# VHH binders against Exosome complex component RRP4 homolog (RRP4), part 16

Target 1, 322 residues: Exosome complex component RRP4 homolog (RRP4), of Arabidopsis thaliana (Mouse-ear cress) (q9zvt7)
Amino acid sequence: MVMRKLQLPLSQTQKVRFERAIERLQSLSSSANSDASVIVTDSIPVNHDDAFLKGHGTSEVDGELLATVCGVVERVDKLVYVRTLRARYKPEVGDIVVGRVIEVAQKRWRVELNFNQDGVLMLSSMNMPDGIQRRRTSVDELNMRNIFVEHDVVCAEVRNFQHDGSLQLQARSQKYGKLEKGQLLKVDPYLVKRSKHHFHYVESLGIDLIIGCNGFIWVGEHVEVRDPMAIDDQKDEEMISSSSTGKEQSHIPLETRQTICRIGNAIRVLSNLGFTVTLEVIMETVNLSNSKNIDIHDMLGSEFHVVVAENEAERRRTKRKK
Below, E stands for the ipSAE of ESMFold2; O stands for the ipSAE of OpenDDE; V2 stands for 0.75 times the mean of E and O plus 0.25 times the DockQ between their complexes.

## First folded at step 3 (VHH)

Design t3 (framework vhh_7z1x_3)
Fold by ESMFold2-Fast, scan of step 3:
Structure t3 (fold): chain B 322 residues (1-322), chain A 125 residues (1-125)
Amino acid sequence: as target 1 above (322 residues)
Amino acid sequence: QVQLVETGGGLVQPGGSLRLSCTASGFTFSYYGMNWVRQAPGKGLEWLSGISWSGDSTSYADSVKGRFTISRDNAKNTLYLQMNSLQPDDTAVYFCAKDQSYWLFDYSGEYFDYWGQGTQVTVSS
């Protein structure tokens, strides 16, 4: 994480406390580099008896595969590539991602994913507004801008890679789609670890949190998802529409908006400090700001960054000694 | 606008000493660990030494331990490498490198986000 000068103007006492916290975290960190870790010009072992494909961060020179970036070597089938820890997202099928629509094209949306290729969400690979599983019509195509427009934030799943290297997305579960009434945050993808759970509902606060594998994090007002609209319940029913009408809430309540900002600032502080972003750590950081009576606007100040570093050192100490 | 500039390289006789400096700008120098890395002719990159953001912790590769000393002056945004008992095998381009995040890396030298342009050190009679 980039820490700019104006973000952390520490007093001498704050600097000493911060230094102690970071040194404690450093002593708790793994001293072993993975055998897969490489620096630029390191030779990457490959099975020359089999064909292999050179991927990102690799170059073939004089029969050897060399790393062109610093990172971790990963292998998928015949593909060998280097995943950098510096902000490049390396997609995997099944990843839950958050992105921003950058183009509405013919039967597809192009989505910015914090990756060197854009995501492509096909009209045929997303849930329809009426929730009915059916063939896409010319009317659906004409009305694509009523579904997503440029700058909309969307949640989707990585389906596969296309031959041109672009990332094919899908949004066929009711939990995917357009995200409204919230805040989008961008963190280095290396701060997000793949897990079985990327969707979180904080019921006590009425907040949805989506931690995208690509480093895009969404914090918003809760949206109810109902089983009757699930894909497994869909049929080829041409004339059926949603029979329930819901009341729209036009504005986010002040309390909810304040909660979203507090969670967003917690994520920003964790990102500034280079800490792994998980629901547990985010919520502990939010609770810490409340327990110290820190106003939302003061969370990005020096004192709270020091407090968060001290808390993270204690959290990791306790977890490791468990 | 992050920039690292190495100085102090040159020609030295075997057994001699040399001090390298690296001046940093465009980031808060005192918050990041710093490293020295070299590349000898026809070889890959070799991590030599790392220093914590506070200067209290240092680490060295076995090849240079006892001969090289890393230090920093946070008030001057400057990193140093004092090289003693230089051998012909120390001939290389020496690079200053910034850690991505101080606490996440154990001075391994494998995860850098910015590098200097390098300074040539030649050890020969």
Scores: ipSAE 0.000, ipTM 0.134, lowest interface PAE 18.1, mean pLDDT 74

Design t4 (framework vhh_surovatamig_d1)
Fold by ESMFold2-Fast, scan of step 3:
Structure t4 (fold): chain B 322 residues (1-322), chain A 122 residues (1-122)
Amino acid sequence: as target 1 above (322 residues)
Amino acid sequence: EVQLVESGGGLVQPGGSLRLSCAASGFTFSYYGMSWVRQAPGKGLEWVATISWSGDSTDYVDSVKGRFTISRDNAKKSLYLQMNSLRAEDTAVYYCARQSYWLFDYSEFDYRGQGTLVTVSS
């Protein structure tokens, strides 16, 4: 599906195994339109004796109508098109999101959210670095770049929708704010299910995972939430910051950096295959790469995609046995 | 339930003007780009015009550029198509369409109304 769309080369043996895995996954699906599903290069049946209109996701090559995207073939009168199954983020109040700062403006930051509109985080809707709740001043406005600058990765919560379509964010809990020392990954939002838990601490690996409802996923070195009233911790933080040079990410231990990369690649493989991204599935994929002795850089190769597809088919089969 | 209801169609003489309206309900209108598509007798669907969620961006098929204007009123949850300098070739059933949230092309939609007939004839 996504794997074939990405044009990954498969040996004959890998192709057979992959097709069996996909067939098992499809047989476990309750989709009413599975017979209309296509992947890139699939031939779409049309009557060439009748006039028809080529729509999105179709291209005529050598007299055949071919799918150029993965999805479901739909026909409206004479229009033939492929509807992609990839969904855009549909925001809800209370959603936990991860995004990138794209603009520092007066009293607000604009944040890219993998949505057709950007999020807006107001200076009045976030915790101040000093931890003190107070009315924001013109000095705070002048020093906004000391809080977030362009390209910073931030975690926030959806607060409200505006009539102009802009999405208002808030970051008033200590768990929200700037994310450092890790990787930001983008997946289709429909692969992320809303749940009670979007913040995950994988204690055994020393890693924080934030699975944003908007399809942005953060994987980084664990950071303990500090009490802002702990004077000694604040002094230590300032001393360390004063002595630091260069980028913070350069100080991540090699083992931790390798773990972040392995988790990130697990998420990329799941995304490439169009599988739901949850803590459980991510960790199973990481463990699978370790059990098969797959090096981090080899995880994005054809063999591991086939292995993950086979494993997901078995996982879903087991969960449907009741 | 998503509902789109077109109105304003009718018989008009060549060179005349007509304004189509579409009333939307069952979804957050201001979040979606909207389009007008048409179907002439004996022909397939043709995309005519599109407008972004905010109204800041519009696009048109070449044959109607300079003659048709698409607009929206998010407060009233309404979409409009102002048609000027109408020609016999503009005769068609005109449909209001909601752009699919997950599709990227201007002519792509996941819902459309029942349509309103526009006949340009003397």
Scores: ipSAE 0.000, ipTM 0.100, lowest interface PAE 20.5, mean pLDDT 74

Design t5 (from t4 with R98K Q99D F104E F109Y; framework vhh_surovatamig_d1)
Fold by ESMFold2-Fast, scan of step 3:
Structure t5 (fold): chain B 322 residues (1-322), chain A 122 residues (1-122)
Amino acid sequence: as target 1 above (322 residues)
Amino acid sequence: EVQLVESGGGLVQPGGSLRLSCAASGFTFSYYGMSWVRQAPGKGLEWVATISWSGDSTDYVDSVKGRFTISRDNAKKSLYLQMNSLRAEDTAVYYCAKDSYWLEDYSEYDYRGQGTLVTVSS
């Protein structure tokens, strides 16, 4: 049985448009067919004159070799397979990561990172809520749940690997720490490029975007980084302990929530299509949804996926002519 | 203070090969992605290739894909660019550039080295 390229119902005209866009993208991005990106039901070129073995992510239907998973076609000897875009995160020291707290333990937090081992954030390896660096006390240890609790989303940096394979994290800069008032998205780590920029402030929309190397992406309301010179450490420590002024903020404005959802849906569409997730591409996708008058709830529909694929093909074509 | 020193440029015939090197100091080399950028005579800066902190991910400008290979040796704090099948249009001063860990303008490249000249002619 032949399935759809997307797990979405496409009309005949949408299918033709989509296939044309993908063919253009493959032509522009691949100098060799052996490393072509594919999505489910894509035909994989094979020389039927040569014996070949079908591997993972491939299926032969009516004499045609089709991809059954989204990924990159690889060929080893006579073996043809698709390496999934759900490939495991490969940590590097210095990686900016976003994760979710799963355990509050003795002097440490365990953080889920979309990796086969958890991250470990030590109480001594983070900035206190007052923003002042100091040696941690027994009182700080007793009050760890005032800093992070289970299910909190945090941003941190990979510092080292521990003997058990877990990742030692650090959050010593004010750019790191707890992320609030936003949306956490998971994309295949393959789609996130290590680059000059992982922290983005979209000033025009009042949005912070953090693209984690581990495939966790944060989209949230902008939070101004506190200047350490403006913080009274005794007063802030007492205030956080007694009233938690920052955490008593109750709502994200409706317009900001809608913007977060639109950006989140743009990321989901790019992920579904197997496109590299960067600030530029995300914002182009958001702008495209606005220019085509596509409501937030319609972005995950078939038409917008086709429109995004067509736009990406045109973007790469135009870029090559410059 | 970031210091980047390029070497390996020279005169080659079309179809020839060169290997460029960049020695880095003044920062934790293994924490940063690195790039090669070039400037042809009378033209602006052009990005050529980028490599991630570990060397697991690379990216290239389309005109050099399949011909150039970027690599790094974190123990030696060195960046390399292997250039094969060189063309006249590859003639340029090649610069080693340090990527920022934080938000910075990609167009600046003011943290690049002094450069090494590559001339492709017969």
Scores: ipSAE 0.000, ipTM 0.106, lowest interface PAE 19.5, mean pLDDT 73

Design t6 (framework vhh_surovatamig_d1)
Fold by ESMFold2-Fast, scan of step 3:
Structure t6 (fold): chain B 322 residues (1-322), chain A 124 residues (1-124)
Amino acid sequence: as target 1 above (322 residues)
Amino acid sequence: EVQLVESGGGLVQPGGSLRLSCAASGFTFSYYGMSWVRQAPGKGLEWVATISWSGDSTDYVDSVKGRFTISRDNAKKSLYLQMNSLRAEDTAVYYCARDGSYWLFDYSSPFDYRGQGTLVTVSS
C-alpha cells in the first residue's frame, strides 16, 4: 500500500508509559477471540501438511508465518491473513447511521455510509420540509435539491437491504434528516457498539452527539426538536426570533465551536488508540483534557495520547471487581 | 462536493523556495485539521505537515523542520505550505489533505479527502 504510517513522536519516557498502558490493556482483554489477536512479529500457527496462502499482514520467515501488522488472524480456506482492526461496517436493520449525500437521483438520494455499498434514502421514506405526512408528488420530485444536496450530512435508520446489497434508509422521525452547524467525524466502525441510545444531548455543553453504527459521528450545536402538536405560543415567538436572526447569519458562536472541536479531538484520540467510542468514554476524555489543562490543539499530540491510554487502562482495571 | 485544489508546484533549484496553495470548497474548512502529504518517485505516501483547525498548532516531519511552514486562512478557505532551502530529496507530488478518521495502533489518519496534487521538482 501507498500510505506510510503517521507515527506519534514519543520521547523515551513517553514510550515506556505508553507501552505499560498498552500491556495493561492487553492483559485486561479477555474475550473468546483473544487468542486470534496478534501484534507485529507474532508467530501465526499454520498447518505445514497443507499448502497455505500467505495473505495481507503476514510474512514467512525461516519457516514461520509472522504477523507484519496488528490485528486479528482470519482464515478462509487456505488463505491466512491478518485483518487490521479496520473492520468494515456490517449493517443491521434498525441501525442509526450518519451519512453524506453523494447523489441526487430520481425519487431518491444516494448516501455514503462507510460501507462497500451506498445507502438509498427514498423521497417517500423521509420527513417533508413542510412537516405534513403525505404522498409525494411530481413537484416534490423536482424540488428534491431543496431538501438535500450533495455533501449534506444526514441522520437516518437502516430499514432493509436491496437486491444489489444497497441499504434502504428511512428518516420518518423528526430526529432524522439534515444535520447542520457541527462536525462530522469518521471512525473505524468496529469502535462503535450497538446500543439503545445513539442520540445524545450534552445539556451542560449545549451539544448534540450522534454516534452512528457505521462509524460516522456527528458533534453539533444543540437543535430542539419541535412537536407540531405541542404548540407553545410563547416558544413560537422565541423560535421566530431565533429563526429570523440565527439562520440568516448561519454562524456558530466561538465558544460552541471550541467545545465541538474539543469533543471531536477526544473522539480522534480515542479512535487513534483503538478504544470503543461511547458517550461515557468521550466525555471522560474531554474532562481529562480539561483537568490536565490541555489546549484543544495539544489533544492530538503525543502526551495526551499517552495520558488517555493510561487513563483507559486504569478505568478498565477499576471496573473489574472480583 | 468536497474539493481540494493544489497549486504552486514547479521546477526549482536546490536551495530555492516555493509556496504551495490549496483551495478548499464543499465543507466547513475552519472545523478541520489540514495536512500536506507527499509522494516521491517510486516511494509511498509520506506525511509532511499538519495544522490544527484554528491554526494554533502545527507539526512537521523531522526532515523539513525549520525549512517548511504550514499555514491557513480560514476566511479564504485556503491552506499553504511555504518551502524554503529545498533539497533534491524534497522532489515529490504534494497533496493537500483533510484530516479523516484515525487508525488503530498505526497513529495514521486515513484522509477523508485529498487533492489531485502538485508536482515539485528540485533539480539543477
Scores: ipSAE 0.000, ipTM 0.146, lowest interface PAE 16.7, mean pLDDT 74

Design t7 (framework vhh_gocatamig_d2)
Fold by ESMFold2-Fast, scan of step 3:
Structure t7 (fold): chain B 322 residues (1-322), chain A 121 residues (1-121)
Amino acid sequence: as target 1 above (322 residues)
Amino acid sequence: EVQLVESGGGLVQPGGSLTLSCAASGFTFSYYALAWYRQAPGKKRELVAGITWSGDTVYMDSVKGRFTISRDNAKNSVYLQMNSLRAEDTAVYYCAAQSYWLFDYSEYDYWGQGTLVTVSS
């Protein structure tokens, strides 16, 4: 695996350990379905004992498979191809995305998505605060700022491409909408794999993690989504209580804040090293920081980057041998 | 007792520079997000710049490239360096602290008393 350039100063001992970890990762990248970042002319490991199919961004020269574009090597069955690194987020219908509201306009919100065009979330394409799906009224349109304002972080799904190139978003499920009491992180979109699960509840830590296909990742305090019929009275009381208590209701326990920070730093370290960001890898990195007694702010230091690289080499070795 | 104390405000000519400082006490500074808000007479309070505990920043479009927010955890302080000041920047500037990832006016845990910045010839 060819990592992004690490800009941290390394001691001689750390450099030796890091180089050994990288050599192990490169050796192990011959495994099927391995994730590896490559640049043009890098050799892509393949098993020549089995037939393989050459895909986009690959070329065979003198019995070696070489990358012809900069990107991430992906393997599906016998197909080997390179997903281009220069490619910004390439939206697909159904993608789960996290974004930041940048404009409140007539009947719609404009959302920044880490893409060359903004997302557009229409009032008619979102869940109402009461959770009831109904026809939108002129009163709802007048009160759009009570739903989302500039700088709000939102979760939505890609619905379609508009003729002007903007992305049409939808938020018609209770799992979508405004994200509160957490941290928004940005990673290169190629580090995020499309999967069936982008919403994760880490029950042991009381944390919600949303891994957006656009490379925006949300880490926040868990918010329980319940049947609206079961909580109508409680929801009204909660809304009134939240309004009357103000800041007190917005307080996040220090332990939860520290956990969100630790998860965020795990994601930053993985991003710095160019490793694929999944729930499994994030949580292994968090657990590694705890097992090594690494303080939250020290996670961004040289030692922990080396430790994470060593651990990733061992993780991939273990998966290969299973 | 929790306090946020702003300083550095004053009168400055258009095109000039000012550095605002906010000194915090009474809470664990390193785990809080800090932000600068401003309010001009007859206008609503607006977010100028924010910084998370990890150093990630956000800026209002009209100040991007002119203003720089920074923090010093050892000194429990946040700063706003303001360059190329315009008459439109005239306002009372407020320091605010909250959960390190929230930049919602209604959700701030603590607010300073404000410092006046006047940009006028």
Scores: ipSAE 0.000, ipTM 0.132, lowest interface PAE 18.7, mean pLDDT 74

Design t9 (framework vhh_gocatamig_d2)
Fold by ESMFold2-Fast, scan of step 3:
Structure t9 (fold): chain B 322 residues (1-322), chain A 120 residues (1-120)
Amino acid sequence: as target 1 above (322 residues)
Amino acid sequence: EVQLVESGGGLVQPGGSLTLSCAASGFTFSYYALAWYRQAPGKKRELVAGITWSGDTVYMDSVKGRFTISRDNAKNSVYLQMNSLRAEDTAVYYCARSYWLFDYSEYDYWGQGTLVTVSS
C-alpha cells in the first residue's frame, strides 16, 4: 500500500481519481502483501459475539473495528492488531540523523531521535565552538549550554551503541551541529533511504535540506559551511554569523519562509501518501504545486493529495517503459 | 521546554457551549499542526479536530457542524469552540502537537488535559 494514513474529506470525484491513482501505483509495484492486507479505514472482520481485544493499529468506530494503519491483520488468541509494513528506525553506524536536544547532563546531551532509545552526544564527540581539536576540560563542561540547550535541533552521525541500547552520536564534521532558521519535520523512517547524500543545498531557492535516516527532516535557510582551517579571522566571522543567524530566527525573509513552508508541506503530503522522500521527489512536488497554482495554504488539502498521487502514478508508469 | 497547557473545561448542561484553549510555548508555533483529542472513561483516545500550520482543518464526523477549531499564531494558541454539547462529549480533552496531522501515533507532545462534563 502506497498510502498509509489519510483522514481528509474527499468528494466523490476526488475519491474516484484517488482510488484510480492508487490502483495504478499498486499495479506498477511488486506486491508482497498477503490477503489480510488493510489500509486505513478498512473494516476488520471480528466475531462480536465473542469477546475480543483491540490491539495496535485498530480502533472501534460506530460498532466496527477499523484499521488505523496500513499493514497486515494478525490475530493471536482474542487479540486483533495490525502489523505495519513500515519498519521502525533501525540505526546503523554512519547514519546521518537530525534530532532535538531534550536534556543537558554531565558531559553529555540527550537527543530525541524517533527511536525507542535516545541519542547521546558526548562533549568529547563534537566540534568545539572554537574549532580546535583538544582534550575537553572542566571549563568546557561548565559551558555546555553555550553549545546546545534543550529544544535545539541538531544534526549528527551515529557512532556506536551503548550498553543500554541508546545511540552514541558524534558531530565532529563542520556539516554537523546546531540547525537554525528553518523547520523540523517528522516522517516514517522507512520513507527515508540510506544514501551517500543526506545534505542538500538547493541553490536556486537558497535552502538547506537534511534528510535524516531516522525520519527527521530539516528544511532551513542556507548556511555557509564553516572553513575547516583554524584561522582567527574566519573563526570570528563564522562564530558571529552563526550566533547572529540563530538570534535572527524570527527575521527569516518572507520569500524564504514561504519557500521553507512550501517544501515542508510537500514533505508532509509525500509522507501522508507513503511515498519515498528524496530530494528529487520533494522538488517535483514543490514544482507541481507551483505549476498548478496551489497556494501553500491549500497544499495539505484533499485536492493536492489527489494531484500528487496522480502525478506519482504517471511518473512511475513512464519510468517503467524504459 | 515544549509545553501545551489546556484551559476552559468545566461542567455544562446538554445543549450548552464551551471554548477550550491551548497555550503553547517552547517551539516555533506557526510551523506545526495542532490537534484536540478526547478520552472518556473506558474508551480509546480519539481525534476530535486538527488544524495545520496553514489553517486547514479536520474533524471527526460526530462533531462536524458543532465544533470549530482555530489558531492564533500571534498568541501561540489553539482553540476549540464546542456548541450543542451532548452527554457523549463528556471526556478529558487533550491538546497535541504533530509534524504530521493525519497520523495519530506521531503526536510528540501532549498537554495534561482539561475535563469537560456534560450533565443532564
Scores: ipSAE 0.000, ipTM 0.161, lowest interface PAE 15.6, mean pLDDT 75

## First folded at step 4 (VHH; framework vhh_6qgx_2)

Design b1 (from s19 with D105T; at its last look DockQ between E and O 0.01; V2 from the best seeds 0.00; counts 0 for: pae O 12.3 > 2, placed apart)
Fold by ESMFold2, look of step 4:
Structure b1 (fold): chain B 322 residues (1-322), chain A 122 residues (1-122)
Amino acid sequence: as target 1 above (322 residues)
Amino acid sequence: QVQLVESGGGLVQAGGSLRLSCAASGRTFSYYGMAWFRRAPGKEREFVAAITWSGDSTFYTDSVKGRFTISRDHAKNTVSLQMNSLRPEDTAVYYCAAQPYWLETYSEYDYWGQGTRVTVSA
């Protein structure tokens, strides 16, 4: 059911396996109700003493009303239905977001965030490239394109809402700014839960993962936090030479590029299945692809989607028993 | 190994249009990031346009924005560059290029075509 919307071709055995995985997920969630937001197989609370009508996205099984799609439960008089969420991002102040620069203006950049208005990052709301926080000057305004250009991927925080409905962003901490040497993944925002930790460093792989509240997720080569003005403090060592002089980006090892792509495909599969995207689930999906010996480019196929659904059902069963 | 073959080049008057096509061999070509580059006489090869392996993002050099459109067709295993409002400055050999592990802001491409010549007369 979950994969029907994605129009993936399933063999007869794959259909049976997928249906069983969905049944397991429904079974694991049947004793827990969600107030307004539900995922596939969540139980929708109703008072059976009252008359109600089954609407879109619901099905009655064994006297219990279940969600058949992800979304928000809505109740209009007697009708109970689930409104599916493909909605743009619903911002909150303090949200960590990832976005793409779409316009460079004189004192600001516009950033695409999957919101009905653009994000706006003022020059005054960010760290200077030299890392010294100071009043902005007319020279800084003339050099806007030295900081960000169109298509750059950036990480920022929602500061407030502007009067025209756009989002005012800020990037005054060293953890914010331009993101390079990675992939930008876009998932529906409701698949991301707000938490204390949206920045993750996977040390064993040398990978940074930023899970933006807007559903934009960054997977990239790890970047050490250093003084932006500093030459690499190992510049004077024999291994340090001015190779690639004048180039802004460094070359990325093939193994790192492959790892980034595998993590990105894991996120895409989770998004296609409608699963909440967390570090834990992402890494379990990556590990699953390796244990099943699935090529990076085959991860988007029907078999791996079925395998991931089966694995998630088992993972939730194991987590429930703990 | 991926083989890239460009086509669609030729002579065109200023203000005219051409559509370049790049046919690729390879069972998993659809997972490659694709780009067009060009080399004018006496100049370095320069970036023109790129498209992600999924087709969800496109990128253009400033001088071609609004005039050129990159697209891909996974069913036909092709990438195209629609070039409108051509100018004499667009005269160059156009190259198709592929990157198997696409990354943002990463500009290295592993596979290159032989190029197709585009000449725009005044």
Scores: ipSAE 0.275, ipTM 0.581, lowest interface PAE 2.6, mean pLDDT 77
Fold by OpenDDE, look of step 4:
Structure b1 (fold): chain B 322 residues (1-322), chain A 122 residues (1-122)
Amino acid sequence: as target 1 above (322 residues)
Amino acid sequence: QVQLVESGGGLVQAGGSLRLSCAASGRTFSYYGMAWFRRAPGKEREFVAAITWSGDSTFYTDSVKGRFTISRDHAKNTVSLQMNSLRPEDTAVYYCAAQPYWLETYSEYDYWGQGTRVTVSA
């Protein structure tokens, strides 16, 4: 666990607590086969009786699964891979990513992906609001800015690598992939585990959480996906059409804004501590902040970082005993 | 980590009723949607019913609509499946599943129970 040196000033007492927590975390990681740090050529224990899939950073040699990179062994279902420490985002086809539009070009959008190369969204690959798969017209090209503009946030899937190294993206969302009424956070990509689920709706909080493989994380107000088929009622067409023209910045309720901020800060704290960012850990951190009656602004303080580290150590300890 | 334990399965005659229960454990269970799946002999696992975290929304496969009712008890961290008017084709192992998000399109849940067997005799 490459513990990032906490850049926050700690009191002497906090320092001692933090160090103890880190020691505990390290001791737990060494004992758990599944989170073992590996170096190149280390053998990764796999049950040969169970079908497993070899992932990134692994190679099968003489019937053994070996690490080909330095990092931490991760297991997702049947997939075994080594997560490199401090590694830049390494795109794979099928990755869910969150990006920011940086350019509106002819028939395409350029998207920042926290990667050395940009993503490309093609107009031709976009699901149009009308749901009609038709050839894109000149009118559609002229209206590209009605779909995405610079600085818009988008959820997409990596479909292919282009010859120039850029990533071909397909928008993944109910609403053309555009994400609104939330916050975009950036974490180191190595803190995000590939999972079958990167899109989360936390119903209890009314929040959408998208954890991109590229380390971009979206936290926003939940958007209800209106069944396009349920639009039989004439009245709702006007609301969809009116939402396109009038930027009526529908006022996000204060409670929702606070929730978004609290979740955002939780993610920031986890990132600062170098903890893997998952829905479970995020919610644990949010709950911890609530249980301790910590103000949203105080979450980014030294004390809460120490508390989160201590809590994580305890959480992991209890999981191993079960 | 969420643990799920199913109960309530058994042998019942056609037209009869059973109530399945799933007990969930874990600190983060309150954020999870719950669902029931079933696997009949020689068939693939199929979706039966789901309920959102709040319990405000329920979903059913077409074959069980009007006969099965999914419900949730937040206080007890349990989800139940009331099965009425059972048919031989309902014979299967029934599994409880949990996921932190509700996506109608996603058939994959993060956590699964061991299953409880339901046999409906003609």
Scores: ipSAE 0.000, ipTM 0.291, lowest interface PAE 12.3, mean pLDDT 82
ESMFold2 (binder alone), look of step 4: mean pLDDT 81; pTM 0.831

